# Designs tried in a protein design chat: VHH binders against Cytoplasmic dynein intermediate light chain DYN3 (DYN3). Part 37

Target 1, 312 residues: Cytoplasmic dynein intermediate light chain DYN3 (DYN3), of Saccharomyces cerevisiae (q04949)
Amino acid sequence: MDNCNAWDKLLSQNESTINSTETATITAIIYSPSSKTLHQFINICFPEGSNSILDTTLINYATIGWTNDLKENYSVDVYTLIRNTDDALDLLKPFLQEHSSKVRWLILLDWTLNDQKLWLNELSYAFNKIKQLNDDNEFSVWCLNSGEILNLQRHTTVWQSVHIDFILQTLRSFCYFNDSSLFYICEDHTEEKREEAQRLKYQELLKHFCEDRDMKDHIEMVKRSEILIPKGCDSIGLIKTVDERFEPTEVKEQHFLARYMDFIPTIDKIREDRKTTSGIDLDKLYPLEVFKVNIQEELGKMFAKYRENSRI
Short names: E, the ipSAE of ESMFold2; O, the ipSAE of OpenDDE; V2, 0.75 times the mean of E and O plus 0.25 times the DockQ between their complexes.

## First folded at step 20 (VHH; framework vhh_7w1s_2)

Design q2 (from y12 with Y98F; at its last fold request DockQ between E and O 0.32; V2 from the best seeds 0.00; counts 0 for: SAP .675 > .668)
Fold by ESMFold2, fold request of step 22:
Structure q2 (fold): chain B 312 residues (1-312), chain A 116 residues (1-116)
Amino acid sequence: as target 1 above (312 residues)
Amino acid sequence: QLQLVESGGGLVQAGGSMRLSCAASGTFFDYTMGWHRQAPGKQRELVAKITTGGTAYDDSVKGRFTISRDNTKNTVYLQMNSLKVEDTAVYYCAARYFLSKDYDYWGQGTQVTVSS
């Protein structure tokens, strides 16, 4: 496949007639698990009308203009990518090879996809791959539909607060060690006035992230469905306040991934395309259990060494 | 502290079935419960595990062994079907807290002997 031809076609589909007076240009890439998740994210966090210029294909591009709360004008080059295969991020290679400015990555997760068991592995892969493809990155993880947390706990017998807390501590630790922001996005549909206020809040959050603005006044660490933790605002100590026994430094280790996947429940069968994309067989015993050292064998080795060392 | 007591072992003919039980002294919702086995002269190996996230099996027993649990009885089971002479071992029940790296709690073991 000729990636340059695909890029030329993508760029020709751009509808950017709004930006006649812009002062600054931002590059943002949205990496989404599905087209539905992507559309919801754009509807919630981007200016009204942004969806009309982004379609449902695997990769897309648009220029979106906005004015922030300081009345500053921005032009944002937005690339969208659907995580359909392990190769999805490679589609960006031709663009990124010629790109020299900072890229803002908006990596989406979705509480409604019943794939939380795969999240740590998928984030680890995505961050490592992105760092191989581009040197100057600003990372953020956006967990959409976090209101589903309440539904999982109320309407299943399997999901408990301990699972929700474990996922939160894991995501916070991952983002902390990878210098990434972590945002939970929850729409409250019970009142139109509150729904619009939340959209405005999330739009300002997005603008602050893209514009590299100080975000310390946007922190929320207590309300489980509304977590907002900008880069640099978390710590090992704060993460441990959820459960002191959790050790954040372990999140980067392969044996932790196995423990994470073991404990996180699923309600229904995870979609096959998500399983194959992750490269993980959920029914298989993983290295932690397979490579555990035989204690008696190790004691035998020590006794043999002791006998040799006692020859004086 | 969680105490584990295995039962249900014994002698069985090849091709037969047996069910092992592991009674826990308390609730184990927050634990990975595992069955390990150690054949004579061999290393101890994890055979099957169960937690809130599901079950997993060693390739040598997949399709023949089934791990299950009853939280109301604080009991874990290992149903062993189509037994082979190679399944002969002492079977241990073990528990690992979900935040722990290691299995911290072990039963005393129950002998399973498969005769040809």
Scores: ipSAE 0.544, ipTM 0.820, lowest interface PAE 1.7, mean pLDDT 81
Fold by OpenDDE, fold request of step 22:
Structure q2 (fold): chain B 312 residues (1-312), chain A 116 residues (1-116)
Amino acid sequence: as target 1 above (312 residues)
Amino acid sequence: QLQLVESGGGLVQAGGSMRLSCAASGTFFDYTMGWHRQAPGKQRELVAKITTGGTAYDDSVKGRFTISRDNTKNTVYLQMNSLKVEDTAVYYCAARYFLSKDYDYWGQGTQVTVSS
């Protein structure tokens, strides 16, 4: 009894549906640190009416319908993945093997998660892993809740401007050397009209990224919390304008990673009351509880959702 | 330029405690501060470091020594507990800018002698 891997059967069933629509489909993958972050991203950046049923599953599927400059309708297949395990990206391997087209990657970071210390390592890992899984990639890094930067500076004694600048230069350098876009997503909650305008801006940004358009018109570098740097729009010289002592070429080096981790603070919520700046023991980083995700179940759910959306 | 001055060294019995202080001439928030020691006939070694991101210790002193800082006083401390004879050395305070690879600023050192 040839145990045809349930996965192979699912893939074979979906192959028949993908071949019928001649419409050039764009593939995008969102890699998110949390479900909350993912939901927020979708709420801000996805167009209204997008059929995004995001449940609390590890892997989700959504479609976005857009019209290009030629007034042609096209769709984007969006796969979402929560990075709760080190092998989460491997779950997408079967999907990536079937796609011959360029994959748009959206790697999400979140300023509210207090995990800034790990960002460089996480990005390095993700980018390297993705490059191993797929050969034709377009990368982007999206930092959600960049407005939190101001809150961190105002309400904490630990976070200073030097940290913010250092993170910015680090991310810019990383993205520069990896041919990636970098976007800080800052919501303006001062007025409803401003919020809407901001949403439209980010929706357009997403659309243009997916279309692989020239995005030079989207460049924003004035405010620390409002940074939009499309691929190819940065330089070593520009990065060094923040702090000239920073050496962008070092971000590729292991010693830099160590320094990054050493310098970036973590907010221990618990000990705010005790005046004694007891140094966070870097050795006590709680192992991410390996949530054993049933990969087969999650893939099944993803395919089921895909089928449901294709029947509509 | 950051000037560093160590104090608090001296003679102590094995099992005893000692606290070293390092006074900096200015703010060192964006500096990595370290305590180094050099025993007779040995190379200088890093004992403990402190940054805005945390602390690290050499394995030989882990659990016994604690590095801390007081930004209001521009002072770094090394609390040394359960001292051993092998801890006898000249202890140096050092500082490096967080973007620098090497320690650029050094104190004159303070002698710590642990007697059996």
Scores: ipSAE 0.812, ipTM 0.923, lowest interface PAE 0.6, mean pLDDT 85
ESMFold2, look of step 20: ipSAE 0.529; ipTM 0.817
ESMFold2 (binder alone), look of step 20: mean pLDDT 87; pTM 0.882
OpenDDE, look of step 20: ipSAE 0.297; ipTM 0.697
ESMFold2, fold request of step 22: ipSAE 0.502, 0.466; ipTM 0.811, 0.785
ESMFold2 (binder alone), fold request of step 22: mean pLDDT 87, 87, 88; pTM 0.885, 0.884, 0.887
OpenDDE, fold request of step 22: ipSAE 0.811, 0.807; ipTM 0.924, 0.922

Design q3 (from y12 with D30E K101R; at its last read DockQ between E and O 0.43; V2 from the best seeds 0.61)
Fold by ESMFold2, fold request of step 22:
Structure q3 (fold): chain B 312 residues (1-312), chain A 116 residues (1-116)
Amino acid sequence: as target 1 above (312 residues)
Amino acid sequence: QLQLVESGGGLVQAGGSMRLSCAASGTFFEYTMGWHRQAPGKQRELVAKITTGGTAYDDSVKGRFTISRDNTKNTVYLQMNSLKVEDTAVYYCAARYYLSRDYDYWGQGTQVTVSS
């Protein structure tokens, strides 16, 4: 879709200099855990004013245009979806059946929601569901408010570096095996000049992702709150440098999900509606074998319960 | 290597209470600590576990047993209330490193006998 019409490009070389004025189109879908997370993401990563046309309820749509640093014009059809029910992704089915273009998925996580225990299960479900709904996908996972990592470690007794590293290795492994980018977004609000520079950096990151451009210059694998790993830039060996004992291939296994949820702490009680919506009772003991067998049953029961609650 | 030593078992009347302790030879912050039990002629079963992520219980003991930990003493406890004859078993403390699939460290066990 980005300048993919090579024939028109060739013809423009033989006619007047009007080539490069064409507008390329992009389809992007933002899947957010909340309206607040969505609002923050748009404010940080999209051009100024985008929030005024996108920041609404469960599902929304808008066209956002921009011109990149190569003077190429893009028209981005942006769909936003708030994770309110476990069947929320099915709301996009009529759209996806009508459109045959590549879809750029921006799957949001948020460090401030105290739901890190749920992240691997929610990502696994979302990626599998999206692959069933559409064949041509470009995935990315965006972890908003990653500056909270420092707050969790400094101001609580429950969060330690081992938990932060475990989540990072898990997310990197998940994204590696699912051909997805992984981006931590940390905005420093202490100085307006630095805040604006960071927003410009993240806006360029978003544009490069949407435009399928080379992102090697945006890699950050060391600063734990500012991780930026484009698709194809990670490896099993690099992931293991954080802790050699971590085995990235195990992240695909159902037994790993149980161990992940066991170890990741919470600061306060997960809200009852999120507890029933997550598809698993966090206070209930599940042996590793039982957890492996019962995951699909628990997800099915929780999807049904969540759907019924969303109708009230 | 983490070494685990159980204590606190013995004989108790039905309806009574008992507290088991599991002393670890080192810090267990990065471990899932679990209490398992094995009744005569039955398979060993996990009844309670505790991690940095919280606690969980088997349905047969939920509401009656409470697992807790004291990180300064490297000790895990199992408070058992409203004991029933069917709770009679050898109780084992076990530890699973958070990156491991299996419990690799086991205590020798402590007998709990609940009399009618």
Scores: ipSAE 0.576, ipTM 0.837, lowest interface PAE 1.6, mean pLDDT 81
Fold by OpenDDE, last read:
Structure q3 (fold): chain B 312 residues (1-312), chain A 116 residues (1-116)
Amino acid sequence: as target 1 above (312 residues)
Amino acid sequence: QLQLVESGGGLVQAGGSMRLSCAASGTFFEYTMGWHRQAPGKQRELVAKITTGGTAYDDSVKGRFTISRDNTKNTVYLQMNSLKVEDTAVYYCAARYYLSRDYDYWGQGTQVTVSS
């Protein structure tokens, strides 16, 4: 029973839609903290009609396409990578070395994950690594499940508005200095019509990002959970409107990272039952659950297939 | 402006226990609270800190000292167990605002003496 790797199916589906028009192939890479997060992102943000069945458990490839309002056809090669190890990005090195075109990066964060404390470090590492691997990049940070912010505040004694604001200013500052977009993705489940409208909004956001359009019209900063800040649309002054005492320039410094980690809480699922006021040991790096997936083997397969298809 | 007042210091025998308290004049939720100590002829060093993100300890006191806080009382505590002669120092309570680089407020200190 020929274990036709999800990759083979994806590649076969993409071969049929390659109409010959020299449409500049856009390359996008999604870097996700988990398969669940990736799946959610795909469900919310991918254009309608995208036949891309992504296996979210592994590194994956998909092609998405659409026609924009100018009647231009767009095709995007999408590569997905799960952030399971610190060295995961290194696996893309062979691919990026051969790739001469601009790469769109979608770095995903997830508010439902208890990893907010690590976000700044993870982003810093990822951005630096990517810049070393490729010179022509367009960066975006997508925070999924921003609606969870309200839940954290309402259902926990530890999370306060000050934490949320601090994270926001930190992310905004980071994105500002790294010429990155920042998008909070909030699903509205109150009404079906609203859900649909939100999906369309986020799909359009993704399309416009991939098209490298002027995205000034997408700016939203009204609610803590609904933040859309395209590249070039933020400033130090604007960031400081949340709290004037915040110094955006410090985000690049190591001492700030330490403070960030000290201040951002973690939800210890295990200790909620134990009344013990004993704070989480900050010295214990909670290892991100190492996905036991042989990423190297999967990436090797992916790249091999890509090479085979490019020779055709 | 936060005022910090330490209490609970004194003389204790090696192997004994002592609990220090630091009362703040206001809410310190947004502050990292730290216990520092300064032994004679030595530099002041951080012993333990507590934040909304967790706790951290100097290696010399790890497993013996516990820092905790009571937000309702605006008080931070340092439970010191298995005390050693080397723990003899003036202990200071300090507060650092989450947006501040340095500790903003300091107590006057309390003497802890551990006898052999």
Scores: ipSAE 0.827, ipTM 0.934, lowest interface PAE 0.6, mean pLDDT 85
ESMFold2, look of step 20: ipSAE 0.526; ipTM 0.801
ESMFold2 (binder alone), look of step 20: mean pLDDT 87; pTM 0.879
OpenDDE, look of step 20: ipSAE 0.325; ipTM 0.720
ESMFold2, look of step 21: ipSAE 0.547; ipTM 0.824
ESMFold2 (binder alone), look of step 21: mean pLDDT 87; pTM 0.879
OpenDDE, look of step 21: ipSAE 0.701; ipTM 0.887
ESMFold2, fold request of step 22: ipSAE 0.468, 0.532; ipTM 0.777, 0.823
ESMFold2 (binder alone), fold request of step 22: mean pLDDT 87, 87, 87; pTM 0.882, 0.881, 0.880
OpenDDE, fold request of step 22: ipSAE 0.791, 0.802, 0.810; ipTM 0.915, 0.920, 0.926
ESMFold2, last read: ipSAE 0.474, 0.509, 0.466; ipTM 0.789, 0.812, 0.786
ESMFold2 (binder alone), last read: mean pLDDT 87, 87, 87; pTM 0.881, 0.880, 0.880
OpenDDE, last read: ipSAE 0.814, 0.798; ipTM 0.928, 0.919

Design q4 (from y12 with T32V; at its last look DockQ between E and O 0.57; V2 from the best seeds 0.00; counts 0 for: pae E 3.3 > 2)
Fold by ESMFold2, look of step 20:
Structure q4 (fold): chain B 312 residues (1-312), chain A 116 residues (1-116)
Amino acid sequence: as target 1 above (312 residues)
Amino acid sequence: QLQLVESGGGLVQAGGSMRLSCAASGTFFDYVMGWHRQAPGKQRELVAKITTGGTAYDDSVKGRFTISRDNTKNTVYLQMNSLKVEDTAVYYCAARYYLSKDYDYWGQGTQVTVSS
């Protein structure tokens, strides 16, 4: 499957979807920093086997069916998109501008990518762009591999609790003011029963989020690697209990973004320290795959194929 | 409340070197530590800063000045090389808690005078 054809497939699927009498009533878009992060998220939160039809190196689409605990059946149109550049969200513009239905956004972050310094800037850009593309959005931020928090604190000389707490207060404030849920996904692979129970938990969390159901039974605000805060369940007061001097209302300001990026450890420093201070790895991590994709060239190839299909 | 005590200023000829020290009364891991300077008739300006996230410098001093810290001694240093007459100023050590907007803790200042 050639990545050059992804745009043609998306456009064909979108055209079929908008003209179909059986168009799904739930639309979800997963915005992932990498193919690996996307694969892990689908494996944890979606029905078994969903990877075969949702995995991608750029953009993909599939309809996923599920049954909830009330025995209600749902059909969910799922789009998956990899953040290759700041312009990646523009790939969805033709689809979103033709639709007026609510879109559930599953915006992924990954504790293992060593890019936490950039998270606030990335989220700010993504949310602003999404609001330009569509008016009716249900936002959620999913931080995968949050078990890395323990590894960073135990096995590096750079990461301290103050950094973990500062990121948490920042993400909670960002989500609070943007009416977004915030979910940390932490896996334990030591026992089959624990692993399966965790997968069932996260699958039910996903279903409740997509179905706009009450999630108060899922709230976790204390265990730093397992944070689960549905929209509407946080507050300025609760956020400040971590550190009273933190001002949640400042998170959207340019001067705060500069201070955030200034204080959080650099990507280069974190990687150098891990090489220097190697120890017990509580979480097996894939090496970062550095790749370069010429998005404009790939879009050009896909556009040319779309024009050819339109001629016939 | 963090107390800052500066030392190392004085008179130096152009092209020379000087090292400023700032001893803190406690740990400053959670602080942005900075050196500011104020030349006659000018506003106080940040020259260099150091955090857990790294260092940053004003363009006028890049390559000539180096900020560093010793967390075990609670001390911040400013190594100034290739000094120019334009570097003449009162230099202040300052600290800002990482959650604060402004620098709230200041030393008394130390005069650096670069003669031609």
Scores: ipSAE 0.328, ipTM 0.699, lowest interface PAE 3.3, mean pLDDT 80
Fold by OpenDDE, look of step 20:
Structure q4 (fold): chain B 312 residues (1-312), chain A 116 residues (1-116)
Amino acid sequence: as target 1 above (312 residues)
Amino acid sequence: QLQLVESGGGLVQAGGSMRLSCAASGTFFDYVMGWHRQAPGKQRELVAKITTGGTAYDDSVKGRFTISRDNTKNTVYLQMNSLKVEDTAVYYCAARYYLSKDYDYWGQGTQVTVSS
């Protein structure tokens, strides 16, 4: 019953906007695993005050006014949807079927949810479902709280660098083959100024995505937690730099999902590990390999080289 | 390449317990570890596997056998409880890269004999 009301509200809000200005309205849909994730994403990537406009309910709609670099005003119709069920996307089916313009999709993942094992399946499902519902899409995957990666590694015995790298390669491969952007969102709370700068960066990134601008300048591969890979900026070769044994093309294969799930730790194991490792010096158990190549640094170099060579 | 060495096999009475160990020559975080067994005249079969994502068991040993790993020792274990005569086999430790379909590395095997 509550879902019908939300949809009706959404439709009513949409009707009111259609009647007003023939101005080319950008449509963006945020698909979030949780209300908290959505709230955080909005808080970081949207202008101040947007959280009041974009409620973190199951489904919501708002029009956001932005200004581009040329000081031109434009509006973005933002739809938000919480992934509470597998069929959540069906809630947008009537809208998407009637929508004739390009839809910009923001698919959110959250490192704090410890559901990484499900990410590939969820992304695959979402992307496939969306493609069935609408033929003109721009995809982006946003991984929130990427700073948690470090916490997972430091505070658990089950998470290793190999898992993080594997996930990264998997997501990069997935996004590469689906012509999607991949963004890791990491908040820096060390200094207020840095936090603000980072927010502004992410806000700009979002705007550029919505504007369908060339985002090649936004490429970042500095750390495992700080990764920005716009659509068209990755390659199989680059992906394989993390682990050469990884075959990006396999991500398209059905058997890969099973392998993915086999390798990623379960939520239960993570929970158990956290309980048992309380007070244990994890560094003693899993010493950081001092001689490990900084993969992210190398990737950064590779990307730089790639940009130079590919005129990206 | 991983070298695998099994130990802990032998003779045990039905209903008894036995623990097998498999020592790996190096780190195996990126490997799935498995115990296989081959009974006389039968094909080799997967008994148990352990990944970072979980464990799996053949139905014939489910509830009786437990596979575990110690990453600090690069060792995988198979705790076998409530052993049956039909569990008699050569047990092999095996490893595969987590993206590989097949096990690529094998131990020499250890004989497990369960007497009635």
Scores: ipSAE 0.322, ipTM 0.715, lowest interface PAE 1.4, mean pLDDT 83
ESMFold2 (binder alone), look of step 20: mean pLDDT 87; pTM 0.886

Design q5 (from y12 with L99F; at its last look DockQ between E and O 0.27; V2 from the best seeds 0.00; counts 0 for: pae E 2.8 > 2)
Fold by ESMFold2, look of step 20:
Order: structure tokens, then sequence, then C-alpha cells
Structure q5 (fold): chain B 312 residues (1-312), chain A 116 residues (1-116)
């Protein structure tokens, strides 16, 4: 409740849309790697409540409502959580114990954070932790700033199409086997009319995700920066059309995680931060079998420390 | 199919330096390139690897050995400094396609002998 500026304003503005005996109530949790990523997502999907510039609260809460084109009324309780520490998801435990209903998760990734090497491990940790905390979950993964893909390929020598495709096939496989939607958010800031149309599309996707509605009209599997794959719309065969050598069923294996982290580029900032405090050294050779142990937990500690350092 | 040819081995005194080269028959951008060594009576072990994601080293050589690559020459290097007698081994260049679990392509090896 406290310090929920933008969300409180949105709730106040939408009071007229929450008064109906037919109103469906939905719980959604947005899990973000950073305050900046969260702010950008809120600005895109909730423009009337999109002023969270001075939000220092680890957990925020708001209620929003709408009426869809079928004249159905919805009320969505939205919680936001920023991963600042290893135990960020545990902060939701008291809430989840008191609410035993389905939770809709919007798990954010951000192409501009240059942490793509860690994405598979972070998603694996988050999904496993969430399943331990709550039994009834509906997952979606939202990759913000996917327009950065073009910048990485054009303005660096290390990022190539093979890396972009490998990440895409990995994310698609992960989401497929975890019954999750996968959405890339790409904005064209150079033309305001096109940017507005893109935002309306993402807002419609969010609403349909909350409503459990058909999203087949929004499927995009070809344009690498604009991927939109609702739950249940992908397949092993479709994933392999990107590169037939990729084996989607291997994505859950610890050996695959090691190969993923080895191949995906990153900047030296993460390596520098880890050399003084981590028990895991990215420059060290680990046997592939070692990644089966608690390496995911150790990387989670390193990732939490990296986020704290990058906050400043 | 990728072919690998090592060169640069020989005899060197302890504390000295040596540079190994591995020439590839084609581009290796999407491979993990590794240097392995096999000492007399020992099993072959990976000592350094390089991918587009970076480099990694065995603890026994970290700080002394440097792996690098030149994609325009299709060549991988192993710069070995502060050599010790225990570094004496046959050194092999190997390649693993990034989807693969094991190294599939191997050179013939080059002998490195470090004398006290």
Amino acid sequence: as target 1 above (312 residues)
Amino acid sequence: QLQLVESGGGLVQAGGSMRLSCAASGTFFDYTMGWHRQAPGKQRELVAKITTGGTAYDDSVKGRFTISRDNTKNTVYLQMNSLKVEDTAVYYCAARYYFSKDYDYWGQGTQVTVSS
C-alpha cells in the first residue's frame, strides 16, 4: 500500500470499472530483474498508472479493472517484485499462504541488461521456487527491449545470428515444457504512431493472458525481435525450424545449462564482480557433471550481488 | 568436417615460455576450441577452452597460460608462460560443436618438454 504512487492513481481512476456482480477477480505477479525493467514494463502495459520513477519499494500492489469487448468485467490485483536478493520470492510467502488461488506470473527479462548468459539459470530457479511456494500457477515470460537484438548484431563483433537463434530456441523450449507463454516486447521509438500501435498490442496480450482468452491472432514466430508465442501454440517441430540441430528436450539437463552459459556472450562487468566474492569463477573449467549440484544456487547468489552492484 | 593441426611444441627450460598454434581447416566460430594435454602415464585433461562466450582455464595453469584465437586466420593459440616440469605433456587441440557434449575433432598433438 505504501509508496504505490502510480498504481494508486490507476486504481482511483478506474473505480467505475470494478462495480459489477459479474466481475472476475485475478491475481497477477510481475517479477522483474530491476527497477528500470519494471518501470518500462509498467509504462508500456499500464500507461495511465505509469509513473513509478521514485519507487523504492521492493513489493508494490495495485488493483486495476477493465471491461473487454465481450462486456465482461475484470479486476486484477497486481503485485510487483524486484529481485534484489536471493530470497526475494520468499517475501511473497505470507501472501501466497493466505491466497490459495491461481496466480498469473509475468516474469520479466531485459535484453539491455546484458545478462543473457544467466537467463536460463534464472528462469529455472524462479520457476522451481514459484512452484514450491504455490501450487496453481500460470506462467508467462516477457523479454523487454528486444529491439536491442539489432544493436548487438550491428554494433558489436561478438553477437551473431547464431547466438540470437540459440537464445530463442532455448527460451521457446523452456516455456514449452513449463506451459508458459513467451512474449518479446519491441518498441519503435522513431515513429510515435507505430509505437502506440505496438503498445496497444501488448496491452491486449496482457489482458487476454489474464482473461485466459484465445491469443492465436497475435502469434509471431518468425520475426526474431517480435516473438509472440502464447502457451500451447509452440511445438518441438516448430522450435526446430529455427535450427534443426537444436534438441529442445535437452534444455532441462544440467549439461545443457553449462553449454548455454559457455556459448552466450556477456560483458566483463559480471566477471569482475564475481572474482572477489563468488565460489563460482566463470573463467574456471567445471566438469559438466558438476553443474548438476548446487551451481544454480551459487549462480543465484552471484546474480543477486550483480543486481545490487548495478543498482548504483 | 573440421581438421586441426598443432605446431609450436619443443624443449624449454622451467620458467620459460612457449606458444602453441592450432590451425583449423575452416571457420570455428560456433565451436568450443580447447587445448588438452596428456602427461606420461596420465589421462588426457582439458587445460583451457575458448568460445564466443569467453575463456576458461584449469586451476593448475590459470595465470600462466592464455588461450586466444584469430578468426581471420582460423587459428587458436595457447601461450604458456612460467612453465613447470609438470607441464610436460603432449598437447592436443580439440573442437566441440556448441550443441555437442563431447569433443569430436582432434589434432595429432605436439610434444612439450619442460626441463629443470
Scores: ipSAE 0.372, ipTM 0.751, lowest interface PAE 2.8, mean pLDDT 79
Fold by OpenDDE, look of step 20:
Structure q5 (fold): chain B 312 residues (1-312), chain A 116 residues (1-116)
Amino acid sequence: as target 1 above (312 residues)
Amino acid sequence: QLQLVESGGGLVQAGGSMRLSCAASGTFFDYTMGWHRQAPGKQRELVAKITTGGTAYDDSVKGRFTISRDNTKNTVYLQMNSLKVEDTAVYYCAARYYFSKDYDYWGQGTQVTVSS
């Protein structure tokens, strides 16, 4: 029983589509930590109905038709991969070796998974592996459920603003040095209209990313949970505005990973803390946080200034 | 600049227990705290560390020593149980900022002597 590797099926399907349309096809690969994360991402960032096409299996393929601003139709070949094993990316080796066009990578992270401690390692591994497999890549990191940041801070004693800021600086640094975009995806469920507006925003963002458009206009750093940093839009100076003591270049150092992991709370601690903090006023435990300057607001201002200077 | 002051050292019999304290001059939440020790003629070694992410111990003290911290008191502790003669050393409290490579702040040290 020839266990035709799900990937072989995908390749065969792709071959059939390549022969039919002379139109330049954009290739996008979504690398997700979970099926749930992938599902959510597709629901938010892809056109309506895409969820039926892109199921949340280990490996999936679909062709999505889009229209650019000039009302020209184009197609995106979307591959999805769930990160269930360290070797998941190896499944794409045959494809990537044969692929001659630029691949758009969407690496998903999820704040609800409580695996933040592993993020740097996972990203480093993924990026390095991908670069080894293919030399023509466009990278983007998408952090889903960034709204969870607030929940973590409010409902746990272990998560502090310093952790959130540290993660942000780390990810920004990582993305900066890897010419990657960084996007925090936050759904606004307060009002239907707002939710829809956010969806449209993220859909546009995805589209522009896939089109490899200039995304400078998409820069957003208003809140810790609402961060959009397209590639090329960040700087060491900007990153350091969060904490001046942070050295972005250290992210490249071999020992930084250990330090990163040491500082980020473990899942077990988080779980334990949630059990014990039921009924405790967490604001009383960390009164100093109340006086912290809204760093994100300041960052937003700086970014705005940066945009103005770049138009020059 | 974080000042660290150790206390609680002294003479103890083998098999005994001792608790060391390290008082910090300020808030040290964003610091990794560590206990180091230096025995005569030996290099200083990390014994235990505590971060916001967890604790770690040298294999030689694992199961016997416990590092903890009280953020309300700006104090880090080292509970030492089942002490051995080999544990005799000057114990140092140290702190490093969470993304710093090295420990930047050190106490003066406290002598721990374990007698047979």
Scores: ipSAE 0.277, ipTM 0.702, lowest interface PAE 1.8, mean pLDDT 83
ESMFold2 (binder alone), look of step 20: mean pLDDT 87; pTM 0.880

